# VHH binders against q9y6x5, part 198

Target 1, 379 residues: q9y6x5
Amino acid sequence: LPPKLLLVSFDGFRADYLKNYEFPHLQNFIKEGVLVEHVKNVFITKTFPNHYSIVTGLYEESHGIVANSMYDAVTKKHFSDSNDKDPFWWNEAVPIWVTNQLQENRSSAAAMWPGTDVPIHDTISSYFMNYNSSVSFEERLNNITMWLNNSNPPVTFATLYWEEPDASGHKYGPEDKENMSRVLKKIDDLIGDLVQRLKMLGLWENLNVIITSDHGMTQCSQDRLINLDSCIDHSYYTLIDLSPVAAILPKINRTEVYNKLKNCSPHMNVYLKEDIPNRFYYQHNDRIQPIILVADEGWTIVLNESSQKLGDHGYDNSLPSMHPFLAAHGPAFHKGYKHSTINIVDIYPMMCHILGLKPHPNNGTFGHTKCLLVDQWCI
Below, E stands for the ipSAE of ESMFold2; O stands for the ipSAE of OpenDDE; V2 stands for 0.75 times the mean of E and O plus 0.25 times the DockQ between their complexes.

## First folded at step 8 (VHH)

Design xb2 (framework vhh_5j56_2; at its last look DockQ between E and O 0.74; V2 from the best seeds 0.00; counts 0 for: pae E 2.9 > 2, unsure alone 61.2 < 65)
Fold by ESMFold2, look of step 8:
Formats: structure tokens, C-alpha cells, sequence
Structure xb2 (fold): chain B 379 residues (1-379), chain A 127 residues (1-127)
């Protein structure tokens, strides 16, 4: 009988929120399961790329979702948060729900996870909700639990996505204790509701549940702005993405554009594509633009304007402020085990193992997560 | 800082049309998808009602409430830093003070309460 897995993401949940705020419901979840204290995510530390890395096990250069805003020069296609449904963008990889539902006697369900309302390789999640940020967590949970409990063929893999604490982290900044305490309390209550619903429906004991996130959040300030318009005329380039990693498509000679930018700010690194540090695994895809600008932590790249964001993410993936956590509970997982660090790409081969799926080629290492699992020798 | 100034209100007959303008300063409409600019209205004794919105980014995605969909059209002119509301087939029920507002778009398709409001412009639909 195939094992079942529910993958839950609370967007922008910085790992150290667990130490700095109270989470009675999440801490009970962790106590009876496993915790990975830090998940090293992929560069760029943005929402769409990291959610796709979780479900494909691939670095961004390999799965093709390289930012929240992208441009393809050959097809002249644009990708954004509000323009994300063209399969062209997603088809460079096979996410786990596609592999899962193509197995005999299996289906997949999705509530708002990036890509699950797109027919990737002509395959869309068997049950899904079209993305709509106005849909409450309760409604998303109701649909997911209904599908897990009442579908033929049975739903064996499900995803659930929630926009907080990312939205509030951007608005208030992670250092706003009053507002972030209120936001994080609400999220803990949602986790309590999730566990309670699974228990009431008889799913809790036989469902594996992963609660994780895509990235953290760092504090920004009006004192830490990099004004790009002060360094280069807009007519010399097309701006594909702005901050904290700007994607620059030169309209004139690339070396000319690079030379105008290289001394723009001591708080920004300017890379030609071939010079992007190897540790980012962010070079070998045509969607990565010829020049990128990488702001230092807490710095914001702006055009000649102020910034309204008090928190942001997208920075260097070595920064602890960019790292989420992972917690899990269910028959596949140990109880009361804590692990220090994994790479976000390691989640995919672990999920494939739990579901009995053959993973596609990927960048994850199963050995990094085997200590979380009851069926593995952990030495 | 963001400032918004509405204009174009007035008296029209039922079935008529008006075009409202909202001139913005303190940001650019062609800035990557950082803001939503919306139109709202409030009649005496009623709750403020959201009508339509448009994103500040190059894509310029739009939304409409059911009460105005098909009759009202939101648009923008980046050169003039202006958002418009074209109101057609006006009804007496459309009589209200109309406001433009700007709100920061935080995260994936999510907008917190609009933080910046214009002073409003009166629209009266009566013969």
C-alpha cells in the first residue's frame, strides 16, 4: 500500500524564528517528529526558484526557473509572479507530482504550490487549485484533506502553500518584533489547525507531513539603497529583475555596460555570467542574463526612488538569514530527532524514497537526509 | 513619498460615461511589480468598496470587482505617471466619492491594505 506525503510550505519562514518566537503547535509537531534546523537553499534565494528546487532536487540553472522575473531572448517570453502559467518555463525539469501521478494507481493534489496549476510535460496535478492569494488557508486545507481522503486513484502526494510569513516579513522586516510576533502566532495557529484536521479525519497516523519553507528574510533600510540610475542610463540595458539580484540584459556592448556598473557601489558585486561564483550553481542556463548585480545583505538595488520594503530575500544562499527550516512527522520519520543542516535539493530524493519513486537525475544527496528516516542505517 | 491626486469627477446622466484620472508622484508605474494602484468608492452610509486595480510593473495586470466588470476599465499611462478609470453605462448606484489608492505588493500575488490614498473625486449619476 503506497505511503502518502503532504508537503507544506510557509513562504519566507526564516530558520531562527523558531528560536526567537513561541510556536507551541509547531514545537509539538517537531517533538514527535524531526527537525532540520537550517536548510541551505539555492541561489537566487527567491520564491519560485526554491519551491521548484524542493520538488525537482535541482539547482536553478538545471530546472530553468532561475528567478521570479525572467526573460527568454529567443522566444521573447516573459515570466513573473502574475505571468507564470506558460509550460515553456517549467518544462526543463520533472517535478515530483508529475512522476508520482504517472505511476499506476496514484494521483497528486495541490493547493497553490508554484507550478501545480501548469501542465508540465503535458501533465498537471491530478487535483489542484488555480492560484488565488485570496483563498484562505482553511479552504486550501479543506481541499487537500478531501482529496487525500476521498480520491480514486488515491492521492499519495499533496502540496500546500501559504504566503506568510513572507508577505509580512517584506512589509515590516524581520526585526519588527511586535508585528512579526502577531504574524508568527497566526502561522502557529494554522499549523495547529492542520494537525487537528488530520487527526479528526484519521489521516494523522499514516500520512507523512513535511513543513518547510523556501527562504528566510533579512532587514532592509532606507539607509542601504543602491541607486542604479546614478550609475548607468536606462537606455543601455533591459532590466529583467531588480533586487537584490539584478538581471541585466545589455542593449549595447556587454563590456561597456559592465564597466559602467563595476564601481557603482562597494555594497554590490557585479558579475559577468561566466564569472558568477561556482558555489552558486547559477551559470549554465540561457535564462540567466549576461550581467547580474548581487547586493550585500540588507542592501536594496533601486532605480531613482525610495524602497517600501523593510525586509527582503534573494541574497547569497550562504547567509543564515536566507535559510529556512524543515520539520517532518509521520511513519517514515524518527521521533524527537534533530539534524543541523541539509541542502534544499536534498529534500527531493528523500521524498522520492518515502513515496517509492525513482528520482530523476538531480543535485540532491540522499545520504544527507537518511538520519531523518526510520528505515535507514544512520552512520 | 507616494502622493495620489484624483480628477475627472462630476455630474452625468444615467447611461453616461466618465473618465477618472489619478496622477501619482513618489514612484514610477513602470517600476517592477512593487505596487498595486486601485480605484475605490464610498457612498454616504456605505462601506468603502474596491472597484479595480492595476500593477505598477511592465505587465500591468488588472483586476475588477463583479459590480463594475464589463462597465469600468482601468488603464495607465506610464509617460504621465497616471492611472485611469473609464466608467461606462453609469447607473445612479454608482454615485459616490471615488478614490485612488496605492498598496505595496508583498510576496506572491498578495497585497496588504492600501497605504496611500488620494483625497477623492465626487461622481454623481442623476438626470
Amino acid sequence: as target 1 above (379 residues)
Amino acid sequence: QVQLVESGGGLVQPGGSLRLSCVASGFRFDTLDYYAIGWFRQAPGKEREGLSSISSGDSGSTSYSDSVKGRFTISRDNAKNTVYLQMNSLKPEDTAVYYCAAGYKYGRGYTFPYDYWGQGTQVTVSS
Scores: ipSAE 0.281, ipTM 0.611, lowest interface PAE 2.9, mean pLDDT 91
Fold by OpenDDE, look of step 8:
Structure xb2 (fold): chain B 379 residues (1-379), chain A 127 residues (1-127)
Amino acid sequence: as target 1 above (379 residues)
Amino acid sequence: QVQLVESGGGLVQPGGSLRLSCVASGFRFDTLDYYAIGWFRQAPGKEREGLSSISSGDSGSTSYSDSVKGRFTISRDNAKNTVYLQMNSLKPEDTAVYYCAAGYKYGRGYTFPYDYWGQGTQVTVSS
């Protein structure tokens, strides 16, 4: 039987939640599998970019999903979480579910993972759910597991997405112990449901399962605001993305816009596109705007209004608060093994290996995940 | 700081039309999808019903309940920071207090909580 892999994402699951809260179901999952304690995600540390990096192994500049909100100056198209269905935005890369889908005697399935309800390179998963936030985890799980169990050709790769604890992290802030405890308990219960469902269907022993996330969450405050309107008139630029990484499209001379913003706040770095630090791998794409503003951790870029968000993400990808975790279980993985850190782009070549797929060119390093796999040497 | 003010309600004959307005302060519609504004209604003795919503930002995504789809249209004027509900083919069962509500978007799949509400405007459909 061909190997099978289920990739699960809980949006905004900060890595250190595992140390600060109780997760009996997830801990049991980890005990029987592997844990990567910290996953260094890609810059910017946002939902769409990082989810696409997981399944492509590419930095954002390479796969072309460079933010949750994008603008293409040539086509005049806009991308947002409410307008993400145009293949134009996704076609700069080939995600793993497409690669898998194109293989003989294989099919892919997806429940709400970013990009999975869009035909990419004229290919869409044989089984998928259109994104709908109102659909319960249970329904998503039931569909995914049914497809994994009963499909012909067999589903060999599936992905499952859930919006928490991100939404609650934004609303309450990650430091709200009372509310976040409640939310994270629900997440653990969902993991319990996942495991139980797989066992009931007889999939648990043979299915490889990865549980991960795209980013963490940092605490924000009304006392840490950067008001752009205090620095520059809004008529001088178009705002493509705002906080904590603002994308600025000048309506006047770029240098003039830059000069108005460069000293706007000591808690914000302002970059011309060509001066964006190399470590971000966030330069070589036309969808990156001419000027980028990067707020310090915990600072919020605002216009002439307040923000209700008490938590946010998108900051420097070297910050621990931005990092998710990765746990895995199945025949491909060791039992009871913990690893300190990998890069999020490393997940793609690992998944390709597990599935026996030839990876497309990517930025991941397979060597970083060898110690997780039973069929590999680990020094 | 967020305020919503509805207007445009009144008495109309069956089959008639009304246009409701909701002026929002404290929200901005001109740049990104940070907010949603929705129209709700509540008839006496009935539960509040969601009718339509529109997001801020360039996408301006809209939604409609089945009860009003094809008859009601939600729109916005960014310059006026106003959301409109064009109501056509009105029926007696459309009689209710209509409310404008606004909420912040927190994430991709976050359902807008609609934490801010207007005072409401009465719509009466009667012959």
Scores: ipSAE 0.369, ipTM 0.738, lowest interface PAE 1.4, mean pLDDT 93
ESMFold2 (binder alone), look of step 8: mean pLDDT 78; pTM 0.804

Design yc1 (framework vhh_8dlx_2; at its last look DockQ between E and O 0.83; V2 from the best seeds 0.00; counts 0 for: pae E 4.3 > 2)
Fold by OpenDDE, look of step 8:
Structure yc1 (fold): chain B 379 residues (1-379), chain A 119 residues (1-119)
Amino acid sequence: as target 1 above (379 residues)
Amino acid sequence: EVQLVESGGGVVQPGRSLRLSCAASGFTVSSNWMGWVRQAPGKGLEWIGDIYSGGSTFYNPSLKSLVTISRDDSTNTLYLQMNSLRAEDTAIYYCATGKDYYSEGFDYWGKGTLVTVSS
């Protein structure tokens, strides 16, 4: 049988949740598979960019999804979660479902993974759901498993996306033990349902399943605000993205805007585009604005208003609070193996290997995941 | 000891609704998956649907519009709501569960309850 892979993302699942909460179903999944305890994601640590990095193996500057909100100065186009359907934004890379879809006797399926409802390079998944946050996990799971089981050509790659625990993390903050315990229990229950559904359909033994996330969550507070209006008049710039990484498009001289912002707060780094630290791999794209503001962990950039979020993400990708985990199970993976850390871009070449796909040029290192795979030599 | 007892069956006219119950003992229904199956006269077993511990429900596509599975944790009871019943829905209805949540099939069965749809 051709290899099959299901990629599942629970948005905003912070890696250390595994240490601080009980996950009976997920732990059972891990026991029979593999765990990567920490996944270093890409900067900025936001939903659209990191999900696209998982499926392309590229840094954000390379695949072109550099934020959840973007602006292209040449075309005057805007990108947002409510305006993400233009292939213009996605076509700077080739995601794995497209590569898979273009193979003979293969098809791809998707349940609301970012970019999967857009024709990229004139190719769209044979099966997909338009994004709708009101659609239950159950319905998404039902469609994915149906496609995996009954499609012709067979679905060999599928994605499944769920918005929790991110939404709750934003609402309650990651330090709210009572509410987050409830939310995380629900997530574990959904994982249990996923596993049981696959077993009931006879898919479990032959299906490779990866459960991961795009980023973590840090605690925010009304006591940790950076008000840009205290430093610069809003008429001097256009705000493309706000917090915790603000993208600034100057309406006056860039240097003047920079000088007004550079000392705005001791808890915020201000970069000209050319001075963005190399370790972020966040410089070489026209969609990155001329000035970037990066708030310290737990600090929120605001415009003369109070933040309603008690948790947020998007911060420095070296921060542990921003890191998700990766668990996997299936014929391609070892059983009972735990690994310390990988880069999120490493997932792509691994998935390509599992599926027998030639990877496009990418920033991942296949060597980092070899120990997870039964057919590889682990030194 | 695991025990499943179906009830609520009987004779019903076409177009009517019927709710079946499955009283479970020896285990907690919310801690395991539960399913409904039926067997019409002269036919094999037909899967109706499942409810999993997390609350997710899955249905036979041919029956989805006509059935709803639910549970009451306080009474440890599984339910099957059937609407717009037809003659072809005449069957013995069984509730079933596995040994545990990770079972790949039915291990425990009720004795079944007969539903007859007739004018």
Scores: ipSAE 0.745, ipTM 0.896, lowest interface PAE 0.6, mean pLDDT 95
Fold by ESMFold2, look of step 11:
Structure yc1 (fold): chain B 379 residues (1-379), chain A 119 residues (1-119)
Amino acid sequence: as target 1 above (379 residues)
Amino acid sequence: EVQLVESGGGVVQPGRSLRLSCAASGFTVSSNWMGWVRQAPGKGLEWIGDIYSGGSTFYNPSLKSLVTISRDDSTNTLYLQMNSLRAEDTAIYYCATGKDYYSEGFDYWGKGTLVTVSS
C-alpha cells in the first residue's frame, strides 16, 4: 500500500480570505486535518515561480523560473504564459513528480500544474493534461481521480491546478466584497466536490491531500500608477517584465539607466542586481536582469497612463497580502491542528517525506513542518 | 427525516427518452452528494452517476453519453435524463444520498421506480 499524495493549488488564494469569507467545505477539511495560517512564499510572488518552488523546494534563483516573463540574451529565448513549453527554462531543477515516477512501481499524474506538460530532464508526468484554461474543474478532477484509482504502476503523486481566485482577483480586486464573495463561494463548492468525489471513490481515507496556493492578491488603483515612460526613453532598455517587478535590460551603460530610474517614483525601489536585498534570494541567476524595479504594494508600473488591473501580485514576499495558506488532510497528517507559518520551500521536503522520496538539495527545512505530521516527534 | 421519492418510471419504447425525478424532503438536494443507481432483473446494483454539493457531475463511463443528472434547488428535486433507451435499460432506478460528512457512500435510498423498455 504505497503512500499517495494529491497536491491542489487554487491560484491567488490570499491567506486572510479564510478569515474574511465563509468556507464551510474547506473548514470541514481543516477541522479533520491541519492548517498553516500563512505560507511565506518566494520573491517574486508570481504564479510560475511559486508553483515551481512548491515542487522543487528551491528559491527562484536556484530553480531558474524567476518570473512569468523571462529572456535569455545568449539563446534569444523568451518565456511567457503562452510560451512556456521549452525544457530549457525548467531544467535547472528536478520537480517532485520526476523523482516520484522514476521510483520502481510508481507513476505521477497532473491536471495542469505549471510545468507538468513539459518534458523536464526528458521526463514528463506519467499522466497529464495539456494546459487549457477552458477545461472545467470537474474534468480535471475526473482525470486525476481516474488516474489515482486505475493506473498501473499506481499513481502515487498527483497535482491539480485551478486558475481561481487569481483570475477574479485581478479582474475585481480583493476588496470587492460582493464579487469576491461569489467567486470564493464557488471555490468552496469545488473543494466540497473534490472531497465528496474522493469519498465516493474510496480514496479519501488513504490519500494525503494538500490544498494550497502560490500567492495572494493586493488592491490596485488608477490613482497608484508609476509611468515608466515619464522617467526614461524606451530606446535605452529592453523591457523583459513590467509589473509589479520590472525587469530591465539596459541597451546603454547600465549606470546611466539606473540613474534615470533611481528617482522616478518614491513608490518603487530600483535595484542594481548586486544590490537586491539578500532576503529575496533573488540574485544568482543569469535570467535575473541587471536592473529590477520593485513597486510598493498596490502600485502598478505602466508604460502608458492606464491599467486595467484592479488586483495584482508579485510584490515583496514579506507582505501578508502576498501570502497563501496551506491545508492538508490524510493519514500522514494530524487532525484538528493549526500552525501559524511555514516557508513555501518547506512544502517540498515535507512531501518527499510523506512519499518516502529522497529530496534533492533544496532550501526547505523539514523541521518547520514536523508538527503537521503524525509520524514526527513535535517539540 | 430524510425521504427520497422517485417518479417518472413506466413502460417506454426502445429508442425513446425518459426523465426520472427524485423528490427530496428532510434535507436540501445540494447539501451533500446524491446519485442514481439501477438494478436490472436478476442483476446487481449498477452505479449511474453522482452530483455533488457544488454541482459537479460524474458518470459511469458505459452510460456517459446516454444520461444526464441535474437538480433544481427551488423544487428540491434531482433528475435523471436517459436517452436512446434499450431493452437492457429495464431496471428499478433508485436515487440515493449520503447521511453526513462522515459517510463513505449512499446511506439513504428511495424505494425506486421501475422503467421497462419494451415494444
Scores: ipSAE 0.278, ipTM 0.727, lowest interface PAE 4.3, mean pLDDT 92
Fold by ESMFold2-Fast, scan of step 10:
Structure yc1 (fold): chain B 379 residues (1-379), chain A 119 residues (1-119)
Amino acid sequence: as target 1 above (379 residues)
Amino acid sequence: EVQLVESGGGVVQPGRSLRLSCAASGFTVSSNWMGWVRQAPGKGLEWIGDIYSGGSTFYNPSLKSLVTISRDDSTNTLYLQMNSLRAEDTAIYYCATGKDYYSEGFDYWGKGTLVTVSS
């Protein structure tokens, strides 16, 4: 039988939720599998960038999805969540489902993972669902499991995306223990249902399953706002992205815009593109704007208004609050093994190894994940 | 010992709705997956749908538009709601569950309840 892998993402699942809440079903999954306690994601710590990094093994400057809202200075195209289906934005990298379909006589299946409803390098996932937030977890899971059992050529790589706990993290904030407890219990129940469904269909023992996330969540407040309108007039720049990382396209001299912003708030760092810290790997792409503003953890950049978000992400990727976890189970993985930290870009070469695919050049290091795998030496 | 007791069957006219119940003893309905299966006279078993411990439901696609599976954890009872009943829905209806939370297959079955759709 060819090796099979199901990659599941629960958007915005902060790693330390595992220590502060009870997850009986996830803990049972981990007991017979592996846990990576912290995954260091890429900057900026946003949904589209990090989901694409997981499946390409590339930093954002290399794969081209540098934010959830983008502007390309060369082509003068604008990207937003309302027009994310233009292949132009996704074509700077080759995601694993494309590699899976092109290297072997294999199919891919996708339930809502970002990019899977877009033809990338003229290749779209063999089976996919157009993004629609109203589609239940149950319907997504039913489609994925049917495609895993009933496809020729066989589906060997499948993805499943779910919007929680990110949506509730934004609404209630991660420190609201009453509401977050309810939300996280529901997610644990969905994980239990996932395992039960795979067992009922005879998939469980031969399927590799990875459960992970793209980022964490931090608490925000009406007391922690940075009013950009108090720093600079709208006539001097075009705003490409706002918070917590603002992307500024100057309409006047770049130095004049920088000088107006540089000392406006003690809770915001202002960078000329060439001065963005090297550790972010966020510089070498035309979609990264001439001036970037980075808010301190828990601070929100606003335009003369209040923010209704009680939680947010996008902050510095060195912050533990921005880190997700990774849990995995299946024939490729050890049982009962815990690992401290990997980089999110390391997931791609590990998945390629499990599937027997030759990875495209990437920023991940296979050695970082070898201790998780039964066919590897852990030194 | 695990026991499942179906009820709510009987004679119903075509086009009407019916709700079947399955009372569980010896285990908690919210702690296991459960399903509904039917057998029409002279036919094999037909899968209706499942509900998992967390509340996720999966249905036979041919029946999805006319059935709903639910449970009441406080009364330890599983339900099957059927709408727009047809003569071909005449069957003995069974509820079933696995041995434990992660068990595959049907370890425990009720004795069934007969539904007759007749004018």
Scores: ipSAE 0.000, ipTM 0.374, lowest interface PAE 12.8, mean pLDDT 89
ESMFold2, look of step 8: ipSAE 0.244; ipTM 0.719
ESMFold2 (binder alone), look of step 8: mean pLDDT 82; pTM 0.831
ESMFold2 (binder alone), look of step 11: mean pLDDT 83; pTM 0.833
OpenDDE, look of step 11: ipSAE 0.341; ipTM 0.750

Design yc2 (framework vhh_8dlx_2; at its last look DockQ between E and O 0.01; V2 from the best seeds 0.00; counts 0 for: pae E 16.7 > 2, placed apart)
Fold by ESMFold2, look of step 8:
Structure yc2 (fold): chain B 379 residues (1-379), chain A 119 residues (1-119)
Amino acid sequence: as target 1 above (379 residues)
Amino acid sequence: EVQLVESGGGVVQPGRSLRLSCAASGFTVSSNYMGWVRQAPGKGLEWIGDIYRGGSTFYNPSLKSLVTISRDDSTNTLYLQMNSLRAEDTAIYYCATGKDYYSEGFDYWGKGTLVTVSS
């Protein structure tokens, strides 16, 4: 009789979209459950790192997925978000679906959450979809609900990932009310479909559902570009990742490369690895490059080209524009409770508690989320 | 407007090499981020590699020893060299260009060229 949990991510769902746009279905979900208005995510505020932080409770330096594009200095391997399910990248941590399905009489299911199509520690999600962005939300939901209803041993932990509003946020920018209203209405309709489907299948009353995201989105502009080629020649470094956090592997001595970059723009901070601010928890991993460049909010690092990104993310995790929300409903959660903020790494120990799992060592604090839960004494 | 036209596909025997070409118009190949992506029958898109404006190349680690991306400004053409072809390399191969490295995917795509690796 173990509790069941469905974890849903709508990529790039900025917390303040809830205040600035209409969400009748999501607001009804929140009314009958809990809301965390802001989730402080991990630096860098990118998709792969933050999705892995949710399911491991670890900072990026500790789980090893430090960006969407990476270079491992020890093995000289390259990673990208369109590729590479080599367990090498993922094996520095144990995600919750692995821990879950190693329990007696439990399975895990996944519809495209980052890492769920990888055999991490020789363990792949019991049921999963290979990543394919062309697969509709309806098909992802149909597979997840089929597995929740029909598996033996039962699926007790399931994940579901959707690319919006991130894709549209990049294309239009978060401040394009007309286009973003259309996009966000469609997402709210998908949430309505999710809830209705769970009710129709008899899952709603006994399934815990978390709806969250990995990061937000900030407005960009042609008037806010930082041109690296104006400051340094490509021959002096290898570019591992570009914007808004550039990862620089020097080809010439590191101090010389740093000096060429440090005054490139007043809208960009240039850090030697040892000087990266401690609050980022982004230093102690070989996949973090010797020099990183961190653009100010809304600025785009470019080479000698024009960027037409109207929205982006990856910036300083203290920025409210980078923060997602978390909403939850189910037997483990209070009804009608609103909480101001948690850290994204706090989600993991909360999920382990709900599922009755012993968490691996992590950076989360269970006490930050205990007020969301019916079985906990709040403060 | 930007246009990309792939060529050089066809039927090849396993173990052979093949070079695909991508003729660009509406921009200079060295002025944009460009790359190659493929889709095998019944599979999703697989990123092969990219080339930056400055000429730096990055490859899918699983393909790194098998492929090379290059370009030629005089013919305005991007190339994909593939070596030691296997049956699993059968796919439609697309040339693509975009504003940056995978932050939102490629903005412009060619129609693709079919490569069939068969005895």
Scores: ipSAE 0.000, ipTM 0.122, lowest interface PAE 16.7, mean pLDDT 88
Fold by OpenDDE, look of step 8:
Structure yc2 (fold): chain B 379 residues (1-379), chain A 119 residues (1-119)
Amino acid sequence: as target 1 above (379 residues)
Amino acid sequence: EVQLVESGGGVVQPGRSLRLSCAASGFTVSSNYMGWVRQAPGKGLEWIGDIYRGGSTFYNPSLKSLVTISRDDSTNTLYLQMNSLRAEDTAIYYCATGKDYYSEGFDYWGKGTLVTVSS
């Protein structure tokens, strides 16, 4: 039988949650598999960009999903979570489900992973669910496991996405121990249900399963606000994205806009596009706006309206609070092995290897994940 | 000792609803996945559905629209709600559970309760 892989994402699952809360089901999953304690994600640390990096192995500047909100000045198109279906935004890269789908006697399935309900390079997953936040995890899990078990040609790659604990992290803040304990317990229960479902269907022993996330969450406060209106008139620019990384499209001279913003707050770095630090790999794309503002950890960029969020993400990708984890189980993985850190782009070449796919050019390093795999030498 | 006792069975007219109960002892119903299975006269066992620790429920596609599985932790009871009953739903209904949450099947069974659907 061809190798099979299920990729699961729990949005906004900060890596250190594993240290501060109890996860009996996830820990059991890890005990019988592998754990990467920290995954360094890509800048900016937002949902759409990082999920696409996982499945392409590319930095955001390369795959073209550079934010949850984007604007293309040439076509005048806008991208957002409510307007994400245009292949124009996705076609700068080839995600793994497309590569897999184009192979003979293989198909892909998806339960609301970003981009999976869009024909990319004229290819769409054989099985997918249109994104609907009202659909329960149970229903998503039911569909994905049905497709994994009964499809012809067989589903060999599947994705499953869930919006928690991100939504709750935003609402309560990651430092709310009472509410986050409740939320994270539910997540662990869902993982338990996932594992049990796979066992009941006879899929568990032969299915490779990766459980990961796209980013973490940092605590925000009304005491840590950066009000742009105090520094520049809103008529001088168009705001493409706001916090914690603002994307600024000047309506007047770029230099004038920059000069008005550069000293706006000691807790915010202001970059011209050409001066964005190389370590972000966030420069070489036309969809990145002429000026970006990067707030310090825990600071929120606002206009006149104050933020309602008690937690947020999107900050510097070197911050531990932004890092997710990766756990995996299946024939391809060792049992009881823990690894300290990988880059999120490293997941793609690993998945390609597991599935026997030739990877497209990518920024991942296969060598970083070799120790997780039973068929590789660990240095 | 694990024990499962089904109740609520009997004779019912077509089109009516019926709720079966499964009283569990020796364990907490939320500690294991639990399920319902039935056996019609002269036929094999048919899986109806199950409920997992996390609350997820799965159903036989042929029966999904007609059945609902739930549990009550306070009474340590599993339920099977059946609606729009038909003659072909006549069977002995069993509740079952695994040894633990990580079991790959049912290990403990009740004695069953007979449901007869007839006009």
Scores: ipSAE 0.741, ipTM 0.890, lowest interface PAE 0.6, mean pLDDT 95
ESMFold2 (binder alone), look of step 8: mean pLDDT 82; pTM 0.833

